VHH binders against Cell division control protein 45 homolog. Designs and how they scored, part 22

Target 1, 359 residues: Cell division control protein 45 homolog, of Saccharolobus solfataricus (q980j6)
Amino acid sequence: MVKRNSKEIVMEVFLGEPNNQEIREVVRNVYSKDNLCLSAYYSIEPILFSFIISKNTKNSFTLSFIPEECETQIRLDANGKWIIDNKKKYFLGQNSFCSYLPITAEDVLPIVSCIITSTILDRRSLSEWELETIREMEKFDMTIEKNLKIPAYKTLPAFLSLMFSLDPYIPGISGNRENAISLIREVNASEISKLEDLNESQLNTLLFRIISTIVKENPKFTRDDIITDRFFYLDYDILELAFSLIYSFDTIGSNEILQFVLSSSYAEALISRFRQTLSKGFSINSIENKQSYYIVETSNLTSPLLAQIILLQLQKIRRDKMIVIRDNDRLFTSRFFIPSVKKEGLIKIDDRVKNLIGI
Short names: E, the ipSAE of ESMFold2; O, the ipSAE of OpenDDE; V2, 0.75 times the mean of E and O plus 0.25 times the DockQ between their complexes.

## First folded at step 9 (VHH; framework vhh_gefurulimab)

Design c4 (from c1 with E101T; at its last look DockQ between E and O 0.92; V2 from the best seeds 0.86)
Fold by OpenDDE, look of step 9:
Formats: sequence, C-alpha cells, structure tokens
Structure c4 (fold): chain B 359 residues (1-359), chain A 119 residues (1-119)
Amino acid sequence: as target 1 above (359 residues)
Amino acid sequence: EVQLVESGGGLVKPGGSLRLSCAASGFTFSSYAAYWFRQAPGKEREFVSAISSGGSTYYADSVKGRFTISRDNAKNSLYLQMNSLRAEDTAVYYCVTYTRTGDKITIYWGQGTLVTVSS
C-alpha cells in the first residue's frame, strides 16, 4: 500500500496532465551524464527503465532501491508516477517511464516490453502517449496488428497458446492442456494449427467460447478485452515476453532484467523458461482471505505477481493486498509486495518475514 | 574502486583476427556477468557478447560464430576472441560488468579499445 502523503496529493492536483515533451527532455538529459545514480522503487518497470538508461552512461550507473539516495529518482505514489531530477518534480501520470526514452534500434525490445509490462501490472490500457511512442517503433520494423490477446498465436500450436493465456485468464482452459486441446477440436481445427491459421468461422466460434467462459467469472469482459493491438518485434511476441519478464522478475529477481536489457538475445531464454514452466500446466486451487494478504494455493504457478494478475481478472482479490503462494506446504511471496526485504525472487514466509509484514 | 581496462585493439585486415582483453580491478568477474559492447563511429552502442556468472555465453547475431567470449577467473580478466573480422566490426569495444551491494546495483563501463578493420 503506497501511503498517500497528503502533501503530495495537493501538488499533484496542481500539476494536471503530464508535459510529455518536457519529460522527454529531462530523460534525455539524464542520458547524457557520465555517472548516474538513480533511485527507484522495486518494480519491474522502473528497473527496466533504469537499466536501459545505464546503456548510455559513459562510466558508471547505479540503481538504488533506497529512496532519495540519488539526486535522480523515479517514484510511484497514489496519484501516479514521478521523475525527480535535481529537486525538480515531473508528473508522468500513468504513463510508463520507458515511454519517454529515446527510441533506438537496440532499445526497441526492452522499451516496448517495459511499456507492455507496465500496462499488464497496472491493469490499464495503453495511453495515447504510449501508443504513439510504440508507433514510432514501426520504423524499426515493429509490427502492430489488431488480433487476439493470446500469446504466441503466430508461433505456437493453438492449444498451447490458449493454455499459456494469462491475460486474459480463461477459466478451465488456461493452464489446462486437455481442455485447451478439446477447445481447438471443438472449433474443428487441427491440433497442430496455430491460432493465426484459423479461418473466420473458427475464430468466431473460438471467441464466442472464450468470452462466454470468461464472462461467467467477470461479467464486464467484452470482445474488446480480447481483441487488442498486438506488438511484435524480431519475431518476439511482446505480450508473451512481458509475461516472461514478470515471471523471471518475480521468481528470480532484477538480475534477469539486467541480463535482458544488456543482452536482447536473452529474451529467448526468458521465453523458453517461461514456456517450459507453463507447459506443465497450472491452476489456482484456493484463496484464503487474510486481513492484510491472501494465501493462494496454486499448482505449478510460483509467481505471486502472475497469480495476482489472474485473480484480479477473476475479480477475486483486491490489488492492494499482498499475495502469498502456498506450494507444497511452503509459503512464499515476492519482494514486489515487501520491498523492504533485501532479498529478491521468491521470499519464504518465515518468522522474520511474518514479523516484518505484521502477521 | 572498480576499474575495467580494455586492451588488444588495433588495425586488422578483413578476415583477420584479434583478441581483446579486459582486466578488472576492485571486483571479481566470477561473481557477476560480464559483457562486451561496441560503438561504431556515428552509431549507438550495441551489444556484442555476454558471459554469465555460471559461464553461459550469449552473442549478437552479427557476431555469432565469429566471436568467442571467455573469462579467466585467476587473472580476473575477460576476453573476446574475434575471428573473420569485417569492416562492419570497426568500433570501440567496451568491457562492461556490474556489482551488487545490498540494494544497489552498479554497472561499470571500461574506457574502450579501438578495433579498426580496414583493407
């Protein structure tokens, strides 16, 4: 729970809409520094943003998760995102930090991934500014198409794509190989067919089934939630990559993000690892509502953030509460929910952690 | 203080070979991943190769099959063997690494060594 400082709320109301051009210039100036120290809150988006900046520093770059340690800061509060540079504050609203980065051929992949991960974690649509930024990437052979919000629909068999779908989560289908295969058969498609290869009739039938299933859990779900702009770069499905980043960030830590940003080829490894995990199937079995957190029993789903994403879609939880995963009688969470813990990846809920989180 | 010093750059003919070295001081390479980047004149810095702390190697598509990254822990050094060099490989090559101390991650860049591939 980001404690809303009452003083900050008053300032935010006064700042209005983000000055995007000014913010871009600020970010550009940050790039020009030989040595840079940047303080950021512990989340995937600010970390991606920071590491991308590090590629342009001449001597050294320091990312600190200690608040206010550096002159340059990126912050999140109840009102939105901020960049602080030399005591000047710039309001970004809900826009991704990465949407203000200079776009280069080398940085297209991490930038677009950063923006998409932000939208996923924030459970929001792309802003006009973010979309415009992504459109600029078309000159670098970024492809944009309106299609199903199902991962890897161009590369994987259809049943795997469905099985791997986390946003949206399809009850009974996501994480279930048998049911996913059955659904593909139901629409009279080959098991080896890709979603991209389905004809209009098959696609319509599939959409109907998916929507009908989801609506039972989330009555607000519409066709517009499943048909969206899809982004592809260097044959990567950015949606899939985003989830793989979230998974690795949650389960391993910022080192995975660093590796990805510094080496774009690492994206394949991230996706491969993620696919291997999901291919085993997964499920959410139960939810216990505690005062300040949820205990979620999962099968083969070890990422608290992914669990959160799914459960939010199902309208089963509140966003402001920590997710604790129960797996084989072990309880663990993510540093994302406990930023004060100086450990990354999955954090076992021991007595020390219990004391820290007040449970 | 962490210091990275690159060496081994120079003038080479197309098809030739060079071996770059990076000597690290103030930190141990074996504990962290290390990278080679390069920057051609008028171009942006680009990834060349990486070696993880566990020894896994990664390469940019443009250098795959031609370049080999390695490290010597005893010498606290990083290497880049460059074979079949092309004009397009002309650039300043940088050694890059990072250290982690508590809640701080610091990325370090060397000063670079110039590689010129010219007939």
Scores: ipSAE 0.880, ipTM 0.943, lowest interface PAE 0.3, mean pLDDT 93
Fold by ESMFold2, look of step 9:
Structure c4 (fold): chain B 359 residues (1-359), chain A 119 residues (1-119)
Amino acid sequence: as target 1 above (359 residues)
Amino acid sequence: EVQLVESGGGLVKPGGSLRLSCAASGFTFSSYAAYWFRQAPGKEREFVSAISSGGSTYYADSVKGRFTISRDNAKNSLYLQMNSLRAEDTAVYYCVTYTRTGDKITIYWGQGTLVTVSS
């Protein structure tokens, strides 16, 4: 009946709250090394964390996806996130690894982007520690406000902001230009109006329609799920940038993350690529629940990771199986879901891959 | 095994020009993007410019229109042409690149070359 030894159970009980000062100290020690080897799991957050640290190493920095190869390790288990350095373990709870990095003007954008991607992937709110970390960035002209969880609500025509919304995914609206325009007209606004420019009556009507639509798929969805902390830096909407990073990471690979961290101007390329992709329209057509994976039939939505994010929010899947995309009789997933294949970006499901992952 | 050796730094008057070079060895330089970073005394390292393996270029706002990055893959060399130099450009300039396999990414920094812009 006891499936784990008593020592493991006791360890879980004693984990407690993260010691943020201690973790900050260990990260500063790691940050200061002349040469660094860092072992991490294949995900956006540990990769961003690693590449940001690399900018301070004097000679060379190695990120390894081979577990335990390096004395400095970034780990994730059922209890949460860990840093291991010189065989000492430090528990972060759910806090982003990047929330413990030194904040410099050069690294504001990658650090805040890392923290926000962490919340998206983990499906959680910012912790008090994470929010205080981001507030330290206000001295670098970071803007922080509570507002709509809809991309580019200050700068794009409202119908594009709605069309581009992935979390929340708005059934019938997200990915659908015609229906997004129709909805904006329904609230008596022009299709070139920005969501920020809507008056209270228009906004309340719009939010009611959005919530009513989503609640049919997820009855727990509320107004509190569409009003969130929003962050803007150098005219970038950090939420939009975070999704742009997830898209390029998942479809192209970790080199896109490296370019973003090492080249401060690459953010514009990431956002432009993502907007151009979403502008073509997209849909999620059906879900097949197999024993060890989900098959998600899509049109023009090529990221298995983004599909997972959407479907988790709609309560249509659980985080228990990998995502396989079917698009025009092509079956593929991404390295995020099968990192052992060691090929960046999208992975075609052929006989060799089926044998490797047991499907 | 990988080595990056910067050269071309020196003293230049405001408004002047300077050309930096970085000689790369020990890896297939043409396969990877390359970067210039700089660090002024007491300040953080900051991005200056990047060039992809395919030749696409990127610049920090502070140097756009004044600096030009280029590469010569036949000579395994990276260059930075710096024009209209200002006092704020005074820094040690670093050549940066990386290599990768399916399991590893390694980022390399050169030793740097000092550029001083003063009268």
Scores: ipSAE 0.812, ipTM 0.920, lowest interface PAE 0.5, mean pLDDT 89
ESMFold2 (binder alone), look of step 9: mean pLDDT 89; pTM 0.893

## First folded at step 11 (VHH; framework vhh_gefurulimab)

Design d1 (from c3 with A34M Y58T; at its last look DockQ between E and O 0.46; V2 from the best seeds 0.69)
Fold by ESMFold2, look of step 11:
Structure d1 (fold): chain B 359 residues (1-359), chain A 119 residues (1-119)
Amino acid sequence: as target 1 above (359 residues)
Amino acid sequence: EVQLVESGGGLVKPGGSLRLSCAASGFTFSSYAMYWFRQAPGKEREFVSAIYSGGSTTYADSVKGRFTISRDNAKNSLYLQMNSLRAEDTAVYYCVTYTREGDKITIYWGQGTLVTVSS
């Protein structure tokens, strides 16, 4: 891009919009290979994308976290997301890699989960392309509705749904059983009421209380952040499933993603583990800003990635340093934050790890 | 080199039974989950059953109660006992596993064995 001379506005350098047809074509070609080697960065979305493709390879599929080892590469840079194949580069902007996959009945759940996970990690709304992709899934019994961005609002007692809300994180309510129950009582609902069952007056009162609480920490928070498109497939709430995937990916590793992609009913184990963990309650107690990392003191919140998602909403941190969790006398992070340490799941911060990553 | 070789497919009448086998080699069999997938003509591959290294099993709803997955770690073999077969079970059945070596995860598919359920 050429800059103009004096008295002219400096031209902005940009890459333009993604060529969605071209990207879909290259993904189709990659998807159809008999043997495929794919290099990707260590994050849940490229891993989901890779394993979904693996279900269509004729013979073998390799996912490598070793940079540039394979001719097919999934990359992220300051401009956005890229697919590289046969030395050709294809720019996706911010769109999920999974939004370009062929949609089959077998893969609806993994694909939609991947797209929603991508929006959570990137802290962004769905693009028009991603929405159109999900709408194509309605022929497979995908349900789309505008409603509360609160997990399991149709099926759990309302206080549990509020207690389990990580995005939005509701100060004083998320992770806090007693305060969640108290809030439901304040809107004149019983402890066993579901959020879906609230009448209009109860719902408006609840929304006022939630928004008022969040706006104290994030003044830009609006009704549009808590009334959003919601996606359901085979009775799974995709928002809840997406957080369950993030939790297990971060605390256990990529094998949890593989099990889910190969057998979609593994979603039940993911959700059950997530609910069981959160039902004990959790809190973020303090944040300590160090030169190369944040130390986040928590109770029962073991995922550094989920802690980052919460703290970014509260505007307590920037996305510039790794998250280190302190839970009791344990000090740890996860491979997402230090991918050069080739151990997956939670990684204890000791002298060996400090030396390896230079802190 | 990892190899997966399926056998035991064939023609069977509705209501009949078949037992599929998968001979595995080239990896520590007992350490990895094993899977059966199938692909009907004109359709995509679909999950049938899994058996994990700890011995727990899962099944697609369409086969639950009719199919039984098992493994014999001493023989490096995976099995699928298929009972009460239906026309809808007609497919090529694939044995699937993965291995991990450092930062590489490799998923392997066998060549498949054809099961035809018809009169």
Scores: ipSAE 0.805, ipTM 0.915, lowest interface PAE 0.5, mean pLDDT 89
Fold by OpenDDE, look of step 11:
Structure d1 (fold): chain B 359 residues (1-359), chain A 119 residues (1-119)
Amino acid sequence: as target 1 above (359 residues)
Amino acid sequence: EVQLVESGGGLVKPGGSLRLSCAASGFTFSSYAMYWFRQAPGKEREFVSAIYSGGSTTYADSVKGRFTISRDNAKNSLYLQMNSLRAEDTAVYYCVTYTREGDKITIYWGQGTLVTVSS
């Protein structure tokens, strides 16, 4: 049995598609361990993945943000996502780690949220594998439909849904109550109308207005970018929940993710917090391009990751640079961008932090 | 080393009551949230209740109004008062906590205590 040189294995994995079945088995084996130590990079998806696994560990589970500290590792590099277990490397490509988890009724909500948060942060569509995985959740009463990529369109007035829209961000409408209301009036709908209450003509007009607005910033934007698969579970809009998770992760830290994974009902708290924040209105006011980072002045939007998402949609920034928020002459970023800092949530950029990150 | 030891499980009739205890050691008990989980035969583990360091509590919908979680920080003990027990409450009940040490988060599970609700 010719010990295939580790280099050849790496090359084959690099050039090949993920072996999804093999990876699923690896993840299943990880589930079976009594004690598990998992090293992960600091991001919402790997953290969600890790905590979901922890629910099945018999004795103890340790999540470490120290690279290579554990025998089991999840990594991200320029080529994509990896799982390393017992010195074997498995290539996932762009697929979410969570798409390989066993699906149970208890874990449907955190798993699907994990996948969707991954797509949002990675600025990609669902892969066929991910979509297949989510479709398996229909047996647990998850609903899938094609509709507008607007949050909470079944529960909130249409103007609020528009106001809360982050992906896509709608210039002049997102974060602006008055303009959102005006747009709803323009389509001859009541201010209390939900998006789902709009007739075909109204909806078409609304879509046209939205697309026309976005295309000015992103000429490649099409109807297909706003009409997408929507996922609903236990009356949660997974899109809205995903943004709520990103916001809490970015502004508070991994504890919020832990609470959510341990108790699904915590989703209500996450969404409530997020809605309260967005209900105040928000805006992107200015962008300064520095050598290794952007300074972004925002109004009532203190999440560097959400700011990044918006600015990427607007084609205003590169993804590989750190986002710094300016608030009243103070500069903030998040651990997401500076994982070497042990503090989570919003991190004030003081002299100590500057020295640490080399800015 | 963190240790969680559950007790108080047993056989009880439907409509009966039971009080579970968890003795905790090896960490600053008062600083961390404590949880009860349960696992029925052939089913996945599910959340039952949580009590946070500040004393706030949460419950699964299936146990709301029937179960009460509490803690005694002086005794490093977690409790679960279970009233109006039902057959569907039959499960192994686990005491759970987490600790944070720098860049490490560790979740700990007790060995569990069996609760059987049967006529």
Scores: ipSAE 0.901, ipTM 0.956, lowest interface PAE 0.3, mean pLDDT 93
ESMFold2 (binder alone), look of step 11: mean pLDDT 90; pTM 0.899
ESMFold2, look of step 12: ipSAE 0.785; ipTM 0.905
ESMFold2 (binder alone), look of step 12: mean pLDDT 90; pTM 0.898
OpenDDE, look of step 12: ipSAE 0.757; ipTM 0.898

Design d2 (from c3 with A33S; at its last look DockQ between E and O 0.91; V2 from the best seeds 0.85)
Fold by OpenDDE, look of step 11:
Structure d2 (fold): chain B 359 residues (1-359), chain A 119 residues (1-119)
Amino acid sequence: as target 1 above (359 residues)
Amino acid sequence: EVQLVESGGGLVKPGGSLRLSCAASGFTFSSYSAYWFRQAPGKEREFVSAIYSGGSTYYADSVKGRFTISRDNAKNSLYLQMNSLRAEDTAVYYCVTYTREGDKITIYWGQGTLVTVSS
């Protein structure tokens, strides 16, 4: 009785262009299951993706951060993003997992936020596929406009928008209330003026000053880096929401993401928390380069991921190294950088953690 | 194993009231956030209400002022008091919760209870 070892031909999909339609179908099949187990790496995008899928499961959904524990897996490697389902591998390239989700009115906010958070953390632009996906959301009253990449320019005074600007980080302005106010005055605008209230001349002057400041740190910075497609839904600035999500993910953990996905109104709480933190002002004070990580001294910025984003913009660090925040005599990092640690949020680097991460 | 069992659904006239219950086994509601969702025929699932682990509550705009979410820790139950019911509230209602075990997060859905609002 020759035990025919059914060699399950794992068809390795050739590292070409993503088959977007096929991937959409795979994703649709995945979230139609009554019970689903999904293995994912520990990051905000895969977690958002997973929880969005969970809304469509009938009985139970399990997200596991243990690699290969589940039959369905989402992975990141040196080549890009992958979905593995039933031993078949699908290559996504750099596209967000969320860009392949079915778009519903209920899921517009978490999906678009997922895509944008991905672009921020990956330090990339939207792909054509991602942009097309977001454009489909216009039928649900998503608004798209080209404007400054500054958060909440429709709702906050201009100086606060500038102060809260993280991408791009504006040296001397971001995190500095006094300098932000001064800049607004320099363009002959009122302190209570919103960015949207500025005339063309004022806006051009402001842009020039911002660009001139950033170029000193990043000579490759251009107007195209600050003028971008902006997305708005249900009066939310998706850019601001994305940063809020990153902050909460980094400092608290996946529970905050879960709350947001299951109840979109939780976005208000996320944004409020984030604004409260930034309103105190913040700064990057020093950077120490270690062999396998950076020690960053910050003022009122306790998020290693946000610190990373800022420092990458300033071209002061490499992306492949862990960020450690120094707070007084204590060192902190986030699970994002040490996914083997089971604790979420800010992780104090003690002797136990040092041994675990090999530092 | 966590099990969620909804009850309290039925036929009610417009303007009427119902109280839904969700009984949990193998799980304690006090430790986690819990949710009510509903799905009308031919429609997508939609959020109705949440009670967070800290005890704060949130409601969809469509049910705000009419529905009240609560929990009883002693009975390990979640409730949804529905007042001033409308035809548009007709749906299967689901209780939802989650658990954390190490590196695993599991989200659980009940089987649902049907609420029909009709004259």
Scores: ipSAE 0.891, ipTM 0.948, lowest interface PAE 0.3, mean pLDDT 93
Fold by ESMFold2, look of step 11:
Structure d2 (fold): chain B 359 residues (1-359), chain A 119 residues (1-119)
Amino acid sequence: as target 1 above (359 residues)
Amino acid sequence: EVQLVESGGGLVKPGGSLRLSCAASGFTFSSYSAYWFRQAPGKEREFVSAIYSGGSTYYADSVKGRFTISRDNAKNSLYLQMNSLRAEDTAVYYCVTYTREGDKITIYWGQGTLVTVSS
């Protein structure tokens, strides 16, 4: 009986979906400035976006984590992602800020890494816009294939690839060398086989075992969650690189992201550090749900942000409270979760920090 | 005031050598990583080499084995030794660094110095 007028519907469409060409144009304008000051919230995607832009400024570029200090601003609110430039506000929906950057051979690796990192942190699929953006990179020898959502499945022994899998996190296998080796032997593959070397029978058996294990924790998990588009550039597995970036961002800080963006061969250092850390083994032992935070007891899983990603995927927590890691008698979080504490990396929860953040 | 001033560019024959310098002032140079970028006519800026504050060095594949980055903290200077130069090395070369003050990270570019590799 009651209907909205046509102007009301048009306004809802503009607010409810991005004008991708308009956003691309404003990003191009920001990208071309000789001097730029950009205010952003403390998260890896806006930081990657900012540092990629810095490579095109003629004189100087400043990234500030102080809200509204700069006229160009990157924001996130309940509705989604926004760019503010010269007082005008542009809505991106959930699309990565980096999906609107100009694509050049120099920037392929940082841009695609940023887009994939965004999907991991936001726990979402690539949008059509984002996928089309990545497809433009095929002219720079980006390769795209449908395959396993398991890190380094082309290059590492299969048990290491399984051991290093965080999304999906495979209960009992991820972080567990002995169980990962046992699973590979169970499918009649040698300890040094790569996942890519498995024949159809071995692969199907392996996938059945992985899916049946994960379904016990997340009943909605399906084959579509472990067979996905995979992206490779300069022999880098972009998914593995994205997790390596998240790890170093969370445990060390934004300077690791700057080094990667300015010298993309730093990707080797990021991946090597991440693999070395994971190869020591790790576990998530328990979760305690407190009023204002989760306490997650771990062994050798030092990134609170990675712990959140794992536990959200397992449906064990909600994205409503900060993550505090307990590893033996150490209690810590990271700046991602308490950005008001202006020290980057891991932050020990002591009496001073408790008073500052009210816990 | 942070300043980066490149020098040492010029005309050189293929197979020749050239040494670029960057004089840094207005900040504690030794505390920060430093970079060489280059921009060929009509192309985007591209990474050449980095030396991190911890001393590690990195090179673009196109220059690895031919170029050597170094720094002299006593002279607040960054260097790029370029050997076995090729025509594709022709570009304006930029010195790049950053500073951090609290919650601000600022990236600075020098004015550039032209290197022309031609017979």
Scores: ipSAE 0.828, ipTM 0.925, lowest interface PAE 0.4, mean pLDDT 89
ESMFold2 (binder alone), look of step 11: mean pLDDT 86; pTM 0.857
ESMFold2, look of step 13: ipSAE 0.810; ipTM 0.917
ESMFold2 (binder alone), look of step 13: mean pLDDT 86; pTM 0.860
OpenDDE, look of step 13: ipSAE 0.842; ipTM 0.922

Design d3 (from c3 with S56R; at its last look DockQ between E and O 0.89; V2 from the best seeds 0.86)
Fold by ESMFold2, look of step 11:
Structure d3 (fold): chain B 359 residues (1-359), chain A 119 residues (1-119)
Amino acid sequence: as target 1 above (359 residues)
Amino acid sequence: EVQLVESGGGLVKPGGSLRLSCAASGFTFSSYAAYWFRQAPGKEREFVSAIYSGGRTYYADSVKGRFTISRDNAKNSLYLQMNSLRAEDTAVYYCVTYTREGDKITIYWGQGTLVTVSS
């Protein structure tokens, strides 16, 4: 455009409409570098994106959590997600960084897992661009269907699927084995029935009970929030895998993400660890809103990031302060919430940490 | 400086065996997972096997039961024993690892060693 008149709405296009072709091209350029230093913020999506790119480097790849250390950067600000490369900024809106990666058979699982973790952390639906990206993976035998937003609904006994549901979090049911079993019995199904096998009457009764419970905490919750696109690849339920990744990332660190990206079979370990943890049961008992942090009392829920994901759904917090978990006499958070302390995984709040961060 | 040097590739008949080695230097090898990848002509890099610092191993389905990954931490070496080789195993094989220094994670690839399986 050489000239613009007063009727042009250029700024409105910039706000909320990414140039997907341009972003794809910059990602291809970054992807093709022989040596790459990439600065990223400490979160699972930018880390997944970075490690997927690393599989194409010929010499070396460095991911740095030190802001602005590298000329190639992926950043998040109040407006959304950005890639900075060669001093130019490219706006992604809400779209996952991973939705712009070249899709190869080797990377289907990491890429789709990255996109789904992005929607979970951001509490949003897939964009049309992201969904189109995932649909390209059908040629690699990705399966896509509209069904229950409940983990492993095709394969686990229904009470376990309900017990493991963190998004949606079902008050009184999620993390509660006995209440999950009781609900399945209430809909006239055996405790070993799979959610997929319920007849229409059983399913409608179950969904009514779930929605009725959630609406008490979130009045905007509807049937459309629990029926969504579901993705399966290599017998993995991508929703379950995404939560398994989030759990291990938050409680252990970025090396868990690297192991998954470099070896897709590591997904088995991630899922197994997550299922074993959730099978013990968990609860969120209370929330204290402090000036600069939330204190969340839990039983057997050790991930502050998962606690945040749950509490945002329940409208009990805003995304404005760090999460501190209280487990009996112990206070801890994770590096996701205090990246300045540089220790990965869970970070105990002792006198040293209190002095450093003012907690 | 971190270096990875693969060796042990060569020409082998179908059904034969080879043992690949990777000599690692410039870092504490025992602290990190190590990986074998391969790349056939015209194909993308493909995961073959991993061995983690705790000793847990993983294999691609295409090599499971035929290939064995191992490491000798005293010698800073990674190995891949390849048995019952097939024409489809023809590729350049790469040793891969990473290091961690503070807030930096660096992933290193060796130069590769060629394995050709033909009759």
Scores: ipSAE 0.797, ipTM 0.910, lowest interface PAE 0.5, mean pLDDT 89
Fold by OpenDDE, look of step 11:
Structure d3 (fold): chain B 359 residues (1-359), chain A 119 residues (1-119)
Amino acid sequence: as target 1 above (359 residues)
Amino acid sequence: EVQLVESGGGLVKPGGSLRLSCAASGFTFSSYAAYWFRQAPGKEREFVSAIYSGGRTYYADSVKGRFTISRDNAKNSLYLQMNSLRAEDTAVYYCVTYTREGDKITIYWGQGTLVTVSS
């Protein structure tokens, strides 16, 4: 009985540069399957990617958060992102999964949102590949411009744009209506003025004030961090949409993402909810550093992921620790940080959860 | 097993009306969102309409004011009333729903029903 030692040829995937063309082909093949089971880690980007793929399946699509349950898998490890299909591994590096999807008019909005959400959560810039992919969307009337990294700056009064600014978070201004209004007044603009209405002098003064404020917390902050490529599609500010997606994902769960991907018009609901929340004002009040997590006291910001983004910008926390939000006497986190919990959205940290996560 | 069966497709003249039905087995529409998609020959699948668990409805701009999505929970059926049909509405129409079981989300597509609008 010759025990055939099935030498699992561990093809040492040379962690080189991603073979983008090959990966696109793999994704295209996955895209064409009648039935597809896809295992993914619990995060907004892989979920967006998966649901976009589901639109092209003929019979059924299953997204599983159970590792290795499906033959097709998308993974994240210390080296980067991977697609596994039929036991073959493809290395994506830091590129978003969505950047390899076929671009169609129908999927422009979810794809570009997916890419941008990835960059926000990963705290990175767009890769050349991702930027190239987005540029291909110009044929579908995607607009790209260099401008301030402030959401909805063309549609909102300038003070609201400032108030709603999360990336960058502007200490003392973000989440503070009164201070935002005051800043607009300081530049001799009316309260109803939009950012686009400001003259060059006013804009320069505003930028200077913003940068000066942020640099106090983050000395590495530069003009290049606030002036960036902005993407607009179907009157949506993709930056704003990305934050709204993150918020809904974090607080409600994957169902919100599914609705958005299957019906782009749901974006309006996401943005509306997000704006409604931010319009009440918000603040980061205190941070307690624990061994394996942070306790963050927030006002009107019950999103652990958004809190993380803000605190990372402020260089107040490490990325590898869980964010717990304190709301009165209750502690909350999100499934993002505890993917083993089956409940989605905001998760109350009770004794059961404590035992599960070892805190 | 969840099965979706579309019906009601056929040939209709421009300006005419048609009602599509989707019968679901092994599934309750009231618990989840349901969708209509369509795919014209040589074109990509596109969203047509959605009805969410709370009863909110959405429509593609191209069908807004002409199409109406509805559901009958007792019959486990989804409907699409199509009025003022146009040649550009010619497509295979698909009923779509999803289920959640623990850490699994499954999206189901029907086989589709053909709608042809031709003079």
Scores: ipSAE 0.904, ipTM 0.957, lowest interface PAE 0.3, mean pLDDT 92
ESMFold2 (binder alone), look of step 11: mean pLDDT 88; pTM 0.880

